# Miniprotein binders against Mucin-6 (MUC6), part 38

Target 1, 185 residues: Mucin-6 (MUC6), of Homo sapiens (Human) (q6w4x9r395to579)
Amino acid sequence: GHCSLEGGSFVTTFDARPYRFHGTCTYILLQSPQLPEDGALMAVYDKSGVSHSETSLVAVVYLSRQDKIVISQDEVVTNNGEAKWLPYKTRNITVFRQTSTHLQMATSFGLELVVQLRPIFQAYVTVGPQFRGQTRGLCGNFNGDTTDDFTTSMGIAEGTASLFVDSWRAGNCPAALERETDPCS
Short names: E, the ipSAE of ESMFold2; O, the ipSAE of OpenDDE; V2, 0.75 times the mean of E and O plus 0.25 times the DockQ between their complexes.

## First folded at step 7 (miniprotein)

Design zn44 (from zn0 with E43L L70K; at its last look DockQ between E and O 0.62; V2 from the best seeds 0.00; counts 0 for: pae E 2.3 > 1.5)
Fold by ESMFold2-Fast, scan of step 7:
Structure zn44 (fold): chain B 185 residues (1-185), chain A 83 residues (1-83)
Amino acid sequence: as target 1 above (185 residues)
Amino acid sequence: SDLEERLEREIELVEKWLEELEERAKKGGISEDVKKLIEEARLLVERAKEALERGDLFEAAVLLIRAFLKLRRAARRLAEEEE
């Protein structure tokens, strides 16, 4: 299966359902029992340009009990807060420069990530067949049926993207953050 | 080391960097965008500390990632403005 994060705020799920959202938070892209050490793939979105309603992908994160790999739009790769020179290899994960504008994270457990750094930051997620019907998050459930691709973190199938996307937020969210940084809010 | 010890060390590092950027910002002449990034990073760091105190390690890690990203973006823009 293939899932893509393109054009700043467009997502196409593993079952090929396209949608768009506007949010400034960290979101769970993929959780699965197939990921070792309670692993999860996440995306960080933040404000883009002068339009505060326009948001863009700024980093992709693989977080587990052992690794905290962050690939960000400034072309810095870190693991557990430390900047890494490429190619970077752990037991099960290798991050390397595929082309002058693309990085790849290859794993031994059936997950592959390709990140386009320029001209616009984008990400492409590939999972092996063992993930079929065993994924959850913004990339959908990979069950071959697009009608339930907007299944929230509470297990409810939504008709629209907004409640679905909001349910997959990880950590504190921009609405509260933005209010607290405005002295008149 | 365990995850909690690693997060404690990361918080110490990011807080030191944040304090340096906050001091530079107090001198004025910076854009509102840079000021906002620094303020947002401060809030994320404080929330990460609270999550760590509660034993919510994944929440602390996620908040800390966002804090580092905002600080790197603030530092880059600030360097551009000073050139």
Scores: ipSAE 0.655, ipTM 0.835, lowest interface PAE 1.1, mean pLDDT 83
Fold by OpenDDE base, look of step 8:
Structure zn44 (fold): chain B 185 residues (1-185), chain A 83 residues (1-83)
Amino acid sequence: as target 1 above (185 residues)
Amino acid sequence: SDLEERLEREIELVEKWLEELEERAKKGGISEDVKKLIEEARLLVERAKEALERGDLFEAAVLLIRAFLKLRRAARRLAEEEE
């Protein structure tokens, strides 16, 4: 399964459903029992301009009971709050520079993350087949059915992205705005 | 727990950095954007501490990360403004 966060506000789920939203929260991209130590992949969005529609992805975070990895445009920050020189390795996770503009987080448990740093901060999530039907979050449920990708954290399938996205926010934030747009634009 | 202890250490680190940036921001000529970022970070840290007290480690961690990112942005912009 491939999930992408592109163009600052575009998401394509594991089931290849595209949608757009504007929010300024931290959102759960991926939760799964296949992730060890209650791991979760999250996306941090913030304002990029004065308008409510001017939002952008500012960081991708992997958080578990044992690991914290924050990938931002300028640095990789880990448990101690310090920027790390790459490659960075934990027991099950390795973060390294893939290209001059791309970082990669590789794991032993079937999660891969590629982050484009420039010119636009974008992220690409890949999960193995063992994750099929066992994912939840903004990346969807990876079951081959696009019609139920907007399943909220409470297990309710929504017809629009706004309530779906809001259900996966961490913390108190303004409600997300949605717009159907081609993420490849 | 290990996570709780880690979060406590991170809070201390972020608070120290916050204080440093706040002191620097007291100087004239600092943009409102930087001040706002610092203020937002402060609020997030306080919320993180409250979450930690409630035992909501996940929320605390998320809030601290967001606070940290805001402080990083503030620091970068502040450095530019001081040049």
Scores: ipSAE 0.584, ipTM 0.836, lowest interface PAE 0.9, mean pLDDT 91
Fold by ESMFold2, look of step 8:
Structure zn44 (fold): chain B 185 residues (1-185), chain A 83 residues (1-83)
Amino acid sequence: as target 1 above (185 residues)
Amino acid sequence: SDLEERLEREIELVEKWLEELEERAKKGGISEDVKKLIEEARLLVERAKEALERGDLFEAAVLLIRAFLKLRRAARRLAEEEE
């Protein structure tokens, strides 16, 4: 399964459902019982210009009871806030520079993350077949059915990206501006 | 726990950096966007401290990560404005 976070805040789910959003929060991309130690992959979005519609991915975070790995354009930061030289390795995770513009996080538990640092910060999530039907978050549920990929954190399938995305906010965020619910005349 | 001790140390480091940027903001000559980033980071640090005191270590970690990233963005924007 493949999920992508591309420029302009575009997301394509594991079931190939595309959508866009303009939030400025931390969002859960992927949770699954297949991730050890209650692991979660998260995306951090922030305002990238003067318009509220100019939001971009600024970091990808893997967080579990054992690991904290923050990947941004400038550095990889771990549990104690120290910037790390690459390659960085734990027991089951390796982060390394794949090319001059790409980093890769490889794991022993079927998760792979490739991050493009330049010209635009983008992320590509790959999960093995053991994750099928066992994922939650912005990358969808990986069940082969695009009609329920917008399943909220409460387990309710929504028809709009905005309600779905807001339900996957991680931590406390300022009130989100939902422009998609204010239709233009 | 080990995670709790790490979060305490990280909060101290992030707050020190935040205070440096807040002092820089008092001197003026920075954009409204930079001011907002610094203000948002302060709120996130305070919420992270509150979450840590409650023992909500996941929430504290997420809030602190977001604060850190806002401070990095503020610092980058300041470098662009001074150049």
Scores: ipSAE 0.379, ipTM 0.682, lowest interface PAE 2.3, mean pLDDT 80
ESMFold2 (binder alone), look of step 8: mean pLDDT 86; pTM 0.844

Design zn48 (from zn0 with L3I; at its last look DockQ between E and O 0.54; V2 from the best seeds 0.00; counts 0 for: pae E 5.6 > 1.5)
Fold by OpenDDE base, look of step 8:
Structure zn48 (fold): chain B 185 residues (1-185), chain A 83 residues (1-83)
Amino acid sequence: as target 1 above (185 residues)
Amino acid sequence: SDIEERLEREIELVEKWLEELEERAKKGGISEDVKKLIEEARELVERAKEALERGDLFEAAVLLIRAFLLLRRAARRLAEEEE
């Protein structure tokens, strides 16, 4: 399954459903029992302009009971809030520079993350087949059905992205705005 | 727990950084945007501390991450404005 966060506000789920939202919160991209140590992949969005519709991805975060990895445009930050020189390795995770503009987080448990740093901060999430039907978050449920991708954190299938996205926010943030548009990079 | 201790250390680090940036922001010529970033970061840190006290470690971690990112942005902008 491939999930993409592109163009600042565009998301394509594991089931290839595209949608757009504008929010300035931290959102759960991926939760799954297949992630060890209660791991979760999250996306941090912030304002990129003066308008509420001007939002962009500013960081991707992997958080578990064992690891904290923050990939931002400028650096990779780990548990102690310190920037780490790459490659960075933990027990099950390796973060390294893939290209001059791309970072990769490789794991031993079937999660891969590629982050484009420039010119636009974008992220690409890949999960193995063992994750089928066992994912939740903004990346969807990876069950081959696009019609139920907007399943909220409470297990309710929504017809629009706004309530779906809001259900996956971490913290108190303004309500997300939605617009159905094909992601353009 | 190990996680709780880690979060406590992170809070201390962020608070030190907040104090530093707040002092620098007291100087004239600093944009309101930078001040707002610092203020927002401080609020998030306080909320993180409260979350930690409640034992909501996940919430605390998320809040601290966001606070950290705001402070980094503030620091970058502040450096530009001081030049």
Scores: ipSAE 0.512, ipTM 0.800, lowest interface PAE 1.0, mean pLDDT 91
Fold by ESMFold2, look of step 8:
Structure zn48 (fold): chain B 185 residues (1-185), chain A 83 residues (1-83)
Amino acid sequence: as target 1 above (185 residues)
Amino acid sequence: SDIEERLEREIELVEKWLEELEERAKKGGISEDVKKLIEEARELVERAKEALERGDLFEAAVLLIRAFLLLRRAARRLAEEEE
């Protein structure tokens, strides 16, 4: 299965359902019992202009009881916040520079992440078939059915991307004005 | 638990770094943009501590990651401005 986070805050789920959202928070992309040590993949979005309709991906984070790997445009950060030389390896995760513009996180548990650093920060998530029907988050539930990919953190299928995305906020986002309406809608 | 202990340790580390940047900010000659980043990071660290006290471990971890990213950006801009 493939999930992508592309410029303009576009997301395509494991079941190939595309959507766009406007937000400045950290969101859960993927949770699954297939990820060891209660692992989760998360995405950090921030403003890229003067309005909330201008948001972009600024970091991708893998967090578990054993690992904290933060990939941003200018660094890879691991446990204790210390930047590491690539390739960076743990028992089951390797992060390496694939090209001058791309980093890859490969794992022994069926998760692969490719991050494009330039010209635009983008991320591509690939999971093995063992994840089918066993995922939650912004990347959907990977069950072959797009009608329930907008399932919230409470297990409710929503009809709009905004309600779905907001339910996957990781923790309480910092205080701010309410989200502006999408100027394109 | 292991994650709780790790989060406590990380909060201490991030707050120490935050304090270093706050002290550098007191010397003046720092842009308002950098000062705002440091202030936002302080707010996030305080909220991460509150979340950890409530046992909201995911919330604490996320707020701390956000604070860390803001501090990295602030430190980088400080280095650029000193040139």
Scores: ipSAE 0.098, ipTM 0.515, lowest interface PAE 5.6, mean pLDDT 78
Fold by ESMFold2-Fast, scan of step 7:
Structure zn48 (fold): chain B 185 residues (1-185), chain A 83 residues (1-83)
Amino acid sequence: as target 1 above (185 residues)
Amino acid sequence: SDIEERLEREIELVEKWLEELEERAKKGGISEDVKKLIEEARELVERAKEALERGDLFEAAVLLIRAFLLLRRAARRLAEEEE
């Protein structure tokens, strides 16, 4: 299965459902019992341009009890807060420069990540067949049915992306959209 | 725990860097955008400390990711402004 984070704020789930959202937070992209050491793949979004309504991907994170690997749009790779030179290899994970504009994170547990650094920061997630029906997060259920791809962290299938995306926030962030309200009204 | 010790080390590192940037900001001559990045990073670090104190290691780890990203952006923009 393939999930993509493209064009700054577009996501295509493992079941090929496309959507867009406007959020500034860290979001759970993929959780699964197939990920070792309570692992999770996450995406960090922040404001884009001068508009408060536009957001874009700024980093992809793999977090487990052993590792906190952050690949960011500034082309820095860290693990547990320490900058790493590429290629960077652990027992189960290798991060390397695939091309002048792309990094790859290869794993031994059926997860592969390709990050495009330029001209736009984008990510492509590939998971093996063992993940089928066992994923949750922004990349969807991977169950072959797109109608339930907006399943929230509480297990509720939503008809719209906004409640779905908000349910997968990590780090207790406020809503991305700023509302203009007269403080004296 | 090993995770808790690693988070404590990350907090120590980010606090030291944050204090350096905050002192530089007090001298003036920086944009409001850079000042806001530093202020947001401070808030995230304080929340990460609170999460760690209550034993929420996952939240502390996640908050520190954004804090480091904001500080790297602030440092790069500050260096560009001082060119």
Scores: ipSAE 0.661, ipTM 0.856, lowest interface PAE 1.1, mean pLDDT 82
ESMFold2 (binder alone), look of step 8: mean pLDDT 86; pTM 0.848

Design zn53 (from zn0 with K26E K27E G28L I30L D33E)
Fold by ESMFold2-Fast, scan of step 7:
Structure zn53 (fold): chain B 185 residues (1-185), chain A 83 residues (1-83)
Amino acid sequence: as target 1 above (185 residues)
Amino acid sequence: SDLEERLEREIELVEKWLEELEERAEELGLSEEVKKLIEEARELVERAKEALERGDLFEAAVLLIRAFLLLRRAARRLAEEEE
């Protein structure tokens, strides 16, 4: 399965359902019992550097009990708050430069992340077949049915992206809708 | 070491970095943009400390990620303003 985060705030789920949202927070992209050590893949969105008050992807995070790997749009890779030279290898995860503009995080547990650094920060998530029907988060549930791709953190299938996205916020952030209506923030 | 100990050490490091950036910003003259970034980062660190005291390690980790991202942004802006 393939999930993509492109063009600042566009997402295509593992079941190929596209949507867009406007929000500034850390969001859970992928949770699954297939991820070791209570692992989760997350995305950080913030206001873009352009003048439109648009939201954009600024970092991708893999967080587990062992690792806190952050790949940021400023091209810094950290684990547990410390900057790392590439290639960087842990027991189950390797982060390396795939091309002059792309980084890859390869894992032993069926998750692969490719991050485009330039000209626009974007991310591409690939999961193996063992993840089918066992994923939760912004990338959807990977069950082959797009009608329930907007399943919230409470297990409710929504018809619109806004409630779905807000349910996958990580940490205490204001709701995306409240942020969007304030022209000064 | 356990996750809680790692987060406590990370908070110590980010607090030291905050103090350094606040001192540098004051020496160079505080731009409003840099001041806001540093202030927001400090708020996130305080919330992370509160989350850690509650035993909410996940929330503390997430808040610290955002704090570090803001501090790196502040440091880049400060370096640009020096030139």
Scores: ipSAE 0.601, ipTM 0.830, lowest interface PAE 1.4, mean pLDDT 82
ESMFold2 (binder alone), alone request of step 7: mean pLDDT 83; pTM 0.814

Design zn54 (from zn0 with R24K K27E G28L I30V S31P D33E; at its last look DockQ between E and O 0.91; V2 from the best seeds 0.00; counts 0 for: pae E 1.9 > 1.5)
Fold by ESMFold2-Fast, scan of step 7:
Formats: sequence, structure tokens, C-alpha cells
Structure zn54 (fold): chain B 185 residues (1-185), chain A 83 residues (1-83)
Amino acid sequence: as target 1 above (185 residues)
Amino acid sequence: SDLEERLEREIELVEKWLEELEEKAKELGVPEEVKKLIEEARELVERAKEALERGDLFEAAVLLIRAFLLLRRAARRLAEEEE
């Protein structure tokens, strides 16, 4: 299966359902019992301007009990807070420069991530067949049916992207009203 | 735990970096947007410390990721102001 994060705020799920969203937070892209050490793939979105319509992908994260790998649009790769020279290899994960504009994270457990650094920061997630019907998060449930791809973190299928996306937020995010504070005060 | 110890070390390092960037920002007289990035990072670090104290390691890790990203952005802007 293939999930993509493109053009700043466009997402296509593993079942090929496209959507666009507005949000500035860390979001869970993929959780699955097929990921070792309670692993999860996440995406960090931030504002590219002052409008809610201007959001962009700024980092992709793989977090488990062993690893906290962050691939950022500034081309820095860290694990557990430490910057790493590429190629970087652990027992199950290798991060390397695939081309001058693309990084790849290869794993032993059926997950592949390709990150385009330039001209626009984008991410492409590939999972093996063992993940079919075993995924949850922004990339959908990979069950072959697009009608339930907007399944929230509580297991409820939504008709719209906004409630679905909001349900997969991770960590505290700045409140919208705090961002509207008058800068000329 | 091993993860808890790693997060404790990350918090110590990010707090030192935050202090350095706050001091540099005061010296250079930087734009309001840079000050806000540093302030947001400090708030995230404080929330991460609270999450760690509660034993919520996942929340602490997620908050620290965003703090580090904001501080790298602030550091780039501060480097531009020095030029």
C-alpha cells in the first residue's frame, strides 16, 4: 500500500482516498501492531502564513520505544535528539540519501518512507501486504474500502476530513486564539 | 526506564540551548516572530517536563520534537540577524 503527503497539505490514503486539510500540529500517520516496539509514524505540520489555509509539512517522525527518528525540511536527521550523518543504520532501520533531493528510510518490518526535501517537502509511505487491514491514522485503515478511511482515533467513521484529522493529533498544540493576538500591542 | 532517561537528557540539553538562544535574542534585538518562536519552544519544554513527571513518555517525546523544530527555526533566524 501507498500513502502520500504532497503539496504542503494534500494526503492520499492507502486505499487511494484523497483529501486536503488545515491544521498545525503533530499527527499520527500510521499506527499498527505490525510495527515493532510500539512504533508509530507521525507528521508535523506548521503554518506557512497567517491563514489557516496555509499549512505545510515540516517533518516526518518515526517513534518507538527504541528510536525517535526525525527527518526535517531543513535536511537535518536526528535520532533521540542527536543529529546523524547519513547513511545512518540501526538494527532494523537505515536512513540514507537516495538522490540529491530525496532521503529514504528503509526498515526490516515492511515500512518504507521516501522524503522529498526540495523543491517542496513531501513524504511517501509504502507498507507491505502484512499491513492490510492493520493500519490506523491519517493514512487510513488499508482495508480496500475508501468509505471508512476517515475512521477517527475512537473508531468512528466520519464523512468529513476535519473531524478525522483532528482526532489524530498528538501532543499539545498552540490554541488558535493565541495565534490571533495583536502583534502591535 | 531507558526511554525516560533519554528524555531527561534531551530536556536538559534543550533547556541549555533555549537559554542560549534567549540570551542571544536579547543581545541582538530580534524581530517579534523570532521571540515568539523561542517563547513557544519554552512553553513546549515546560509541558514536556510536566508530561515526563506524570510518566507520559509518548506525550513528552512528541512535545520535545516540536520544541526542537521551533528552536532550529529560531537559531536560523538569529544567524541571519548576526549577518
Scores: ipSAE 0.656, ipTM 0.851, lowest interface PAE 1.2, mean pLDDT 83
Fold by OpenDDE base, look of step 8:
Structure zn54 (fold): chain B 185 residues (1-185), chain A 83 residues (1-83)
Amino acid sequence: as target 1 above (185 residues)
Amino acid sequence: SDLEERLEREIELVEKWLEELEEKAKELGVPEEVKKLIEEARELVERAKEALERGDLFEAAVLLIRAFLLLRRAARRLAEEEE
């Protein structure tokens, strides 16, 4: 399954459903029993302009009971808040520079993350087949059905993205704006 | 737990950084944007501490990450003002 966060406000789920939202919160991208130590992948969005529609992805975060990895445009921060030299390795996670503009987080448990740093901060999430039907969050449920991708954190399938996205907020943030559209390259 | 201890250490580090940035901002004549960033970060840290006290480690971690990112932005903006 491949999930993408592109163009600042566009998301394509594991089931290839595209949608757009504008929010300035931290959102759960991926939760799954397949992630060890209650792991979760999250996306941090912030204002990139004056209007509510000017929002962008500013960081991707992997957080578990054992690990914290924050990938932002300028640095990778782990644990004690210090920027790490790459490659960074832990028990089952490795973060390294893939190209001059791309970082990769590789794991032993079937999660891969590629982050484009420039010119636009974008992220690409890949999960193995063992994750099929066992994912939740903004990346969807990876069951091959696009019609139920907007399943909220409470297990309710929504027809639009707004309530779906808002249900996956981590913390108290303003409600997100939605508009379904194809991601722009 | 290991996570709880880590979060406590992170809170301490962020608080120190907040103090440093606040002082620097005062010296430079605080741009309003930077002031807002620092204030928001401070609020997030306080909320993180409260979350930690409740045993909500996930919430605490998320709040601290956001606070950290805001402070990084503030620091960059302040550096630009020095140039």
Scores: ipSAE 0.519, ipTM 0.800, lowest interface PAE 1.0, mean pLDDT 90
Fold by ESMFold2, look of step 8:
Order: C-alpha cells, then sequence, then structure tokens
Structure zn54 (fold): chain B 185 residues (1-185), chain A 83 residues (1-83)
C-alpha cells in the first residue's frame, strides 16, 4: 500500500483517495498493531505562504515507546533531541540517504518511508500487505474501499476532509478552519 | 519506564534551549513573530510537563516535538536578522 504527502498540502491514501488540507498541527498519518511498541507515523504541518491558511509539510515523525525519529529538511533528530549523522540504525530501523535529494527509512516491520528533501519536502509511505485493513490515520484504513477512507479517530466515516483531518490532530492544536481545506479534494 | 526517563531528559534539553532564546529575546528585542514562536514553544513545553505528570507519554512526546520545531524556526529567524 502507498500513501503520499505531496505539494505541501496534498495527500493520497493507501486506497488511492486524494485530498488536500491546510492546518498548523501534528497529524497521525498511520497507526497500526503491525507497528511495534505502539508506533505511529506522524506529519507536521506549518505556515508556508502569505495567507494564514497556507500550510505545508515540514517534518515526518516516527514515534513509538522505543524510538523517536524526526525527519525535517535539514536534520534527523532522535531520542535525546540530538541531530544524527546518516546512516542511522536501530535494531529495527535504518535511516539513510537514498540520493542527494531523498532519505529512506527502512524497517523490519513492513513500513518504508521515503522523504524528498528538495525541491519540495514530500513523503512517500509504503506498507506491506500485512497492514491491509489494519491502519488508521490520514493515510486511511487500507481496506480497498475509498468510501470510508475519511474515518475519524472515533471511527466515524466522514464525507469531508476537514472533519476527518481535524480528528487526527495530535497534541494541543486548534481545529482547522473551513477555508483551510479543499472540499473538492 | 525507559520512555518516561527519556522524555524527562528531552524536556531538560528543550527547556534549556528555550531559556536561552527567551533571555536573548529580552536583551535584544526581537520581531513580534519571533517573540510569538518562543512564547508558543514555552506553552508547549509546560503542557508537555503536565502530560508527563499524568502519564500520557505519547502526548508529552508530541508536544515536545512541536516545541522543538518552533524553537528551531525562531533560532533560524534570529540568525537571519543578526546577519
Amino acid sequence: as target 1 above (185 residues)
Amino acid sequence: SDLEERLEREIELVEKWLEELEEKAKELGVPEEVKKLIEEARELVERAKEALERGDLFEAAVLLIRAFLLLRRAARRLAEEEE
């Protein structure tokens, strides 16, 4: 399954449902029992343009009870807030430079993340077939059905990206304004 | 737990950096946007401490990550203005 974060504001789910949103928060991209130690993949969005509603992806975070890996354009930061030289390796995770413009996080548990650093910060999430029907978050539920990919953190299928995205906020963030999401996404 | 101990150490590091930026902002005067970034980061660090005390380790970690990124942006903006 493939999920992508492109153009600073566009998402395509594991079931190929595209949408766009703007918001200043950390969002859950992917949670699954297939991720060890209560792992979650998250995306951080922040203001990027002249308009208060323009936001873009600024970091991707993998967080579990054992690991913290924050990938931004210029830094990979781990458990103690320290920037790390690549390649960086734990028992289950390796982060390395794939090319001069791309980083890859490879794991032993079926999650792969490729991050494009330039010219635009973008992320590409790949999960193995064992994740089918066992994911939740902005990347959707990976059940082969796009009609319920906007399932909120409370398990409610929504028809709009705005309510869906707001439900996956992590931390203390204000709700997105209606104008921050594209209803046609 | 190991995660709880790690978060305690991370709070110390982030808070030390936050205090350095707060002090620099008082001494030099800074643009309003930089001041707001530092203030928001302070709020997030305090909320992270509260979450850690409740045992909500995931929330504490998320709040610290956001605070760290805000401080990085504030520091970059200060460095650009000093040049």
Scores: ipSAE 0.474, ipTM 0.763, lowest interface PAE 1.9, mean pLDDT 82
ESMFold2 (binder alone), alone request of step 7: mean pLDDT 85; pTM 0.838
ESMFold2 (binder alone), look of step 8: mean pLDDT 85; pTM 0.839

Design zn55
Fold by ESMFold2-Fast, scan of step 7:
Structure zn55 (fold): chain B 185 residues (1-185), chain A 82 residues (1-82)
Amino acid sequence: as target 1 above (185 residues)
Amino acid sequence: SDLEERLEREIELVEKWLEELEEEAERTGDPEVKKLIEEARELVERAKEALERGDLFEAAVLLIRAFLLLRRAARRLAEEEE
């Protein structure tokens, strides 16, 4: 299955349901029992100044009991807070520069991530068939049915993206990061 | 635990980086940099609270956000030095 985070704030789920949101937080992109050591893929969104979106993807994170790999739009890769030179390899994960504008995270457990660094930061998630019906998060449940792609962290299928997205927030996002826009004439 | 020790180390490192960036921001007078640093400081304080409660996952996630904000502040400051 393929899930994409494109154009600043557009998401297409594993079941090919497109949606858009305007959030500034860390979000669970993918949780699955197929990910080792309680692994989860997460996406960090922040405010953007571009007219096509008020929020944009700024980092993709793989977090497990062993690793905290952060790939950010400034082209820095860290694991457990330490900057790493590419190619970077762990037991089950390799992060490398695929092209001058793309980084790839390859894993031994059926997850692949490609991030486009320029001209706009974007992410593409590929999962093997073993993940079918075994995923949760912004990328949907990968069950072949788009009507329940907005299943919240509480297991409720929503008709709109807003409650779905909010349910997958991680880290209790302080008010300072979600500041209101004050119009000034 | 090893994870708690790693998170405590990250908090120490980020607090030192906050102090360094705050000094540099005051020297340059950039209000946007100061705002990024303030947001990062709030996240670090919440991460310390989460760690004290034993919520290692929440502490880790909050620290990721804090580091990203500080990297944005540092990049902006570096551009001003050019």
Scores: ipSAE 0.479, ipTM 0.779, lowest interface PAE 2.0, mean pLDDT 82
ESMFold2 (binder alone), alone request of step 7: mean pLDDT 85; pTM 0.830

Design zn56 (from zn0 with A25L K27E G29N E32P D33E)
Fold by ESMFold2-Fast, scan of step 7:
Structure zn56 (fold): chain B 185 residues (1-185), chain A 83 residues (1-83)
Amino acid sequence: as target 1 above (185 residues)
Amino acid sequence: SDLEERLEREIELVEKWLEELEERLKEGNISPEVKKLIEEARELVERAKEALERGDLFEAAVLLIRAFLLLRRAARRLAEEEE
């Protein structure tokens, strides 16, 4: 299965359902019991430099009990906060430069990530057949049925992308917090 | 346990970097854009410390990722402004 994050804020799920969103946060792309050590793939979105109302992908993260690999648009790769020279290898993960403008993260557990660095920061997620029907997050549930691709973190299938995307936020977002702490409100 | 130790080390590193940038803010001659990035990073680091104290390692890790990204953006912009 293939999931793509393209053109700043366009997403196509593993079941080929396209959508777009304008959120600014860290979002869970993929959670699965097939990922070792409570692994999760995440995407960080921030405001676009051209339009403050638009968002763009700025980093892709693989987080588990063992690793915190961050691949960011400034072309820095870190693991657990430490910058790494490429190719970077662990027991189960290798990050390397595939082309002058693309990085690849290959794993032993059926997950592959390709990141386009230039001209636009974009990501492409590939998962093996063991992930079928076993995924959660922005990339959908990979069950061959697009009607439930917008399944929220609460397990509810939504007809619209907005509630779906919001349910997969990870950590605190400045916009959400400002609604609570803004002295003018 | 080792994840908690790694997060504590990462907080120490980002805290030191943040303190250096905050001293630069006190000296003035820093753009409003850079100031906002540094302030947002401070807020994220404080929330990460709170999450770590509660034992929420996942949230602490996620908040620290965003803090580092903001500080790298602030540092790059500062270097451009100091030319």
Scores: ipSAE 0.512, ipTM 0.798, lowest interface PAE 1.8, mean pLDDT 82
ESMFold2 (binder alone), alone request of step 7: mean pLDDT 87; pTM 0.866

Design zn57 (from zn00 with E10Q V14L A61L V62I)
Fold by ESMFold2-Fast, scan of step 7:
Structure zn57 (fold): chain B 185 residues (1-185), chain A 83 residues (1-83)
Amino acid sequence: as target 1 above (185 residues)
Amino acid sequence: SDLEERLERQIELLEKWLEELEERAKKGGISEDVKKLIEEARELVERAKEALERGDLFEALILLIRAFLLLRRARRRLAEEEE
C-alpha cells in the first residue's frame, strides 16, 4: 500500500482516499503492531507561503523505543538528536540519498519512506501486505474500504478530514481546518 | 549521550539566534514576513522549554526542529533585505 503527503498539505491514504487540511502540529501518520519497538511514523506541519496563510510538511519522523529519526526539508537527518552522515545504517533501518533530490528510509520490517526534498518537500510511504488492516493514523487503516479511512484515535469513523486529523495530533496545537481548494490567485 | 542534554544545547543555540534577531527587529527596517518568522520561532522555543520541563523529550525535539527551520528562513530573508 502507498500513502502520499504532497503539495504542502495534500494526503492520499493507503486506500486511495484524498484529503487536505490546514494544521501546524506533529501528526501520527502510521501506527501498527507490525512496527517493532512500538514504532510510529509522524509528520510535522508548519505555516508556509508569503503570508503564512497555508501549511506544509516540514519534517517526517520515525519514532520507536530505539530510534528517533527525523528527516527535515533542509536535508538534515538526525537520530536521537544527533546529526547523521548519509548513508546512515542501523540494524533494521538504512537512510540514504536515492537521487540528488530524494532521500530514502528502507527498513527490514516492511516500511519504506521516500522523501522529496526539492522543489517541494513531499513524502511517500510504502507498506507491505502484512500491514493490511493493521494501520492507524493519517494514512488510514489499509482495509480496502475508504468509508472508514477517517477513523479517529478514539476509533470513531468521521465524515470530514478536520476531526480525523485533529484526533491524530501528537502535541498541543491549534485544531486543524479542512481545506477544499487551493488559493485561486 | 543523553537526548535531554542535546535538546538543552539546541535551546541555548536557538536562544542566542533569537536574541540577535529580536534585537535587530527592534531597530526597525525589517519586513513583516521576517518579524513573523522571528515571533513564531520564539513561541516554538518557549513551548520546547515547557515540553522539556515536563520530560516530553520527543515534543521538545520536534518543536526545536520547527524553530530551527523558521530561524534559518528568517536569517536568509534578512540577508536578502540587507542587499
Scores: ipSAE 0.000, ipTM 0.186, lowest interface PAE 14.3, mean pLDDT 74

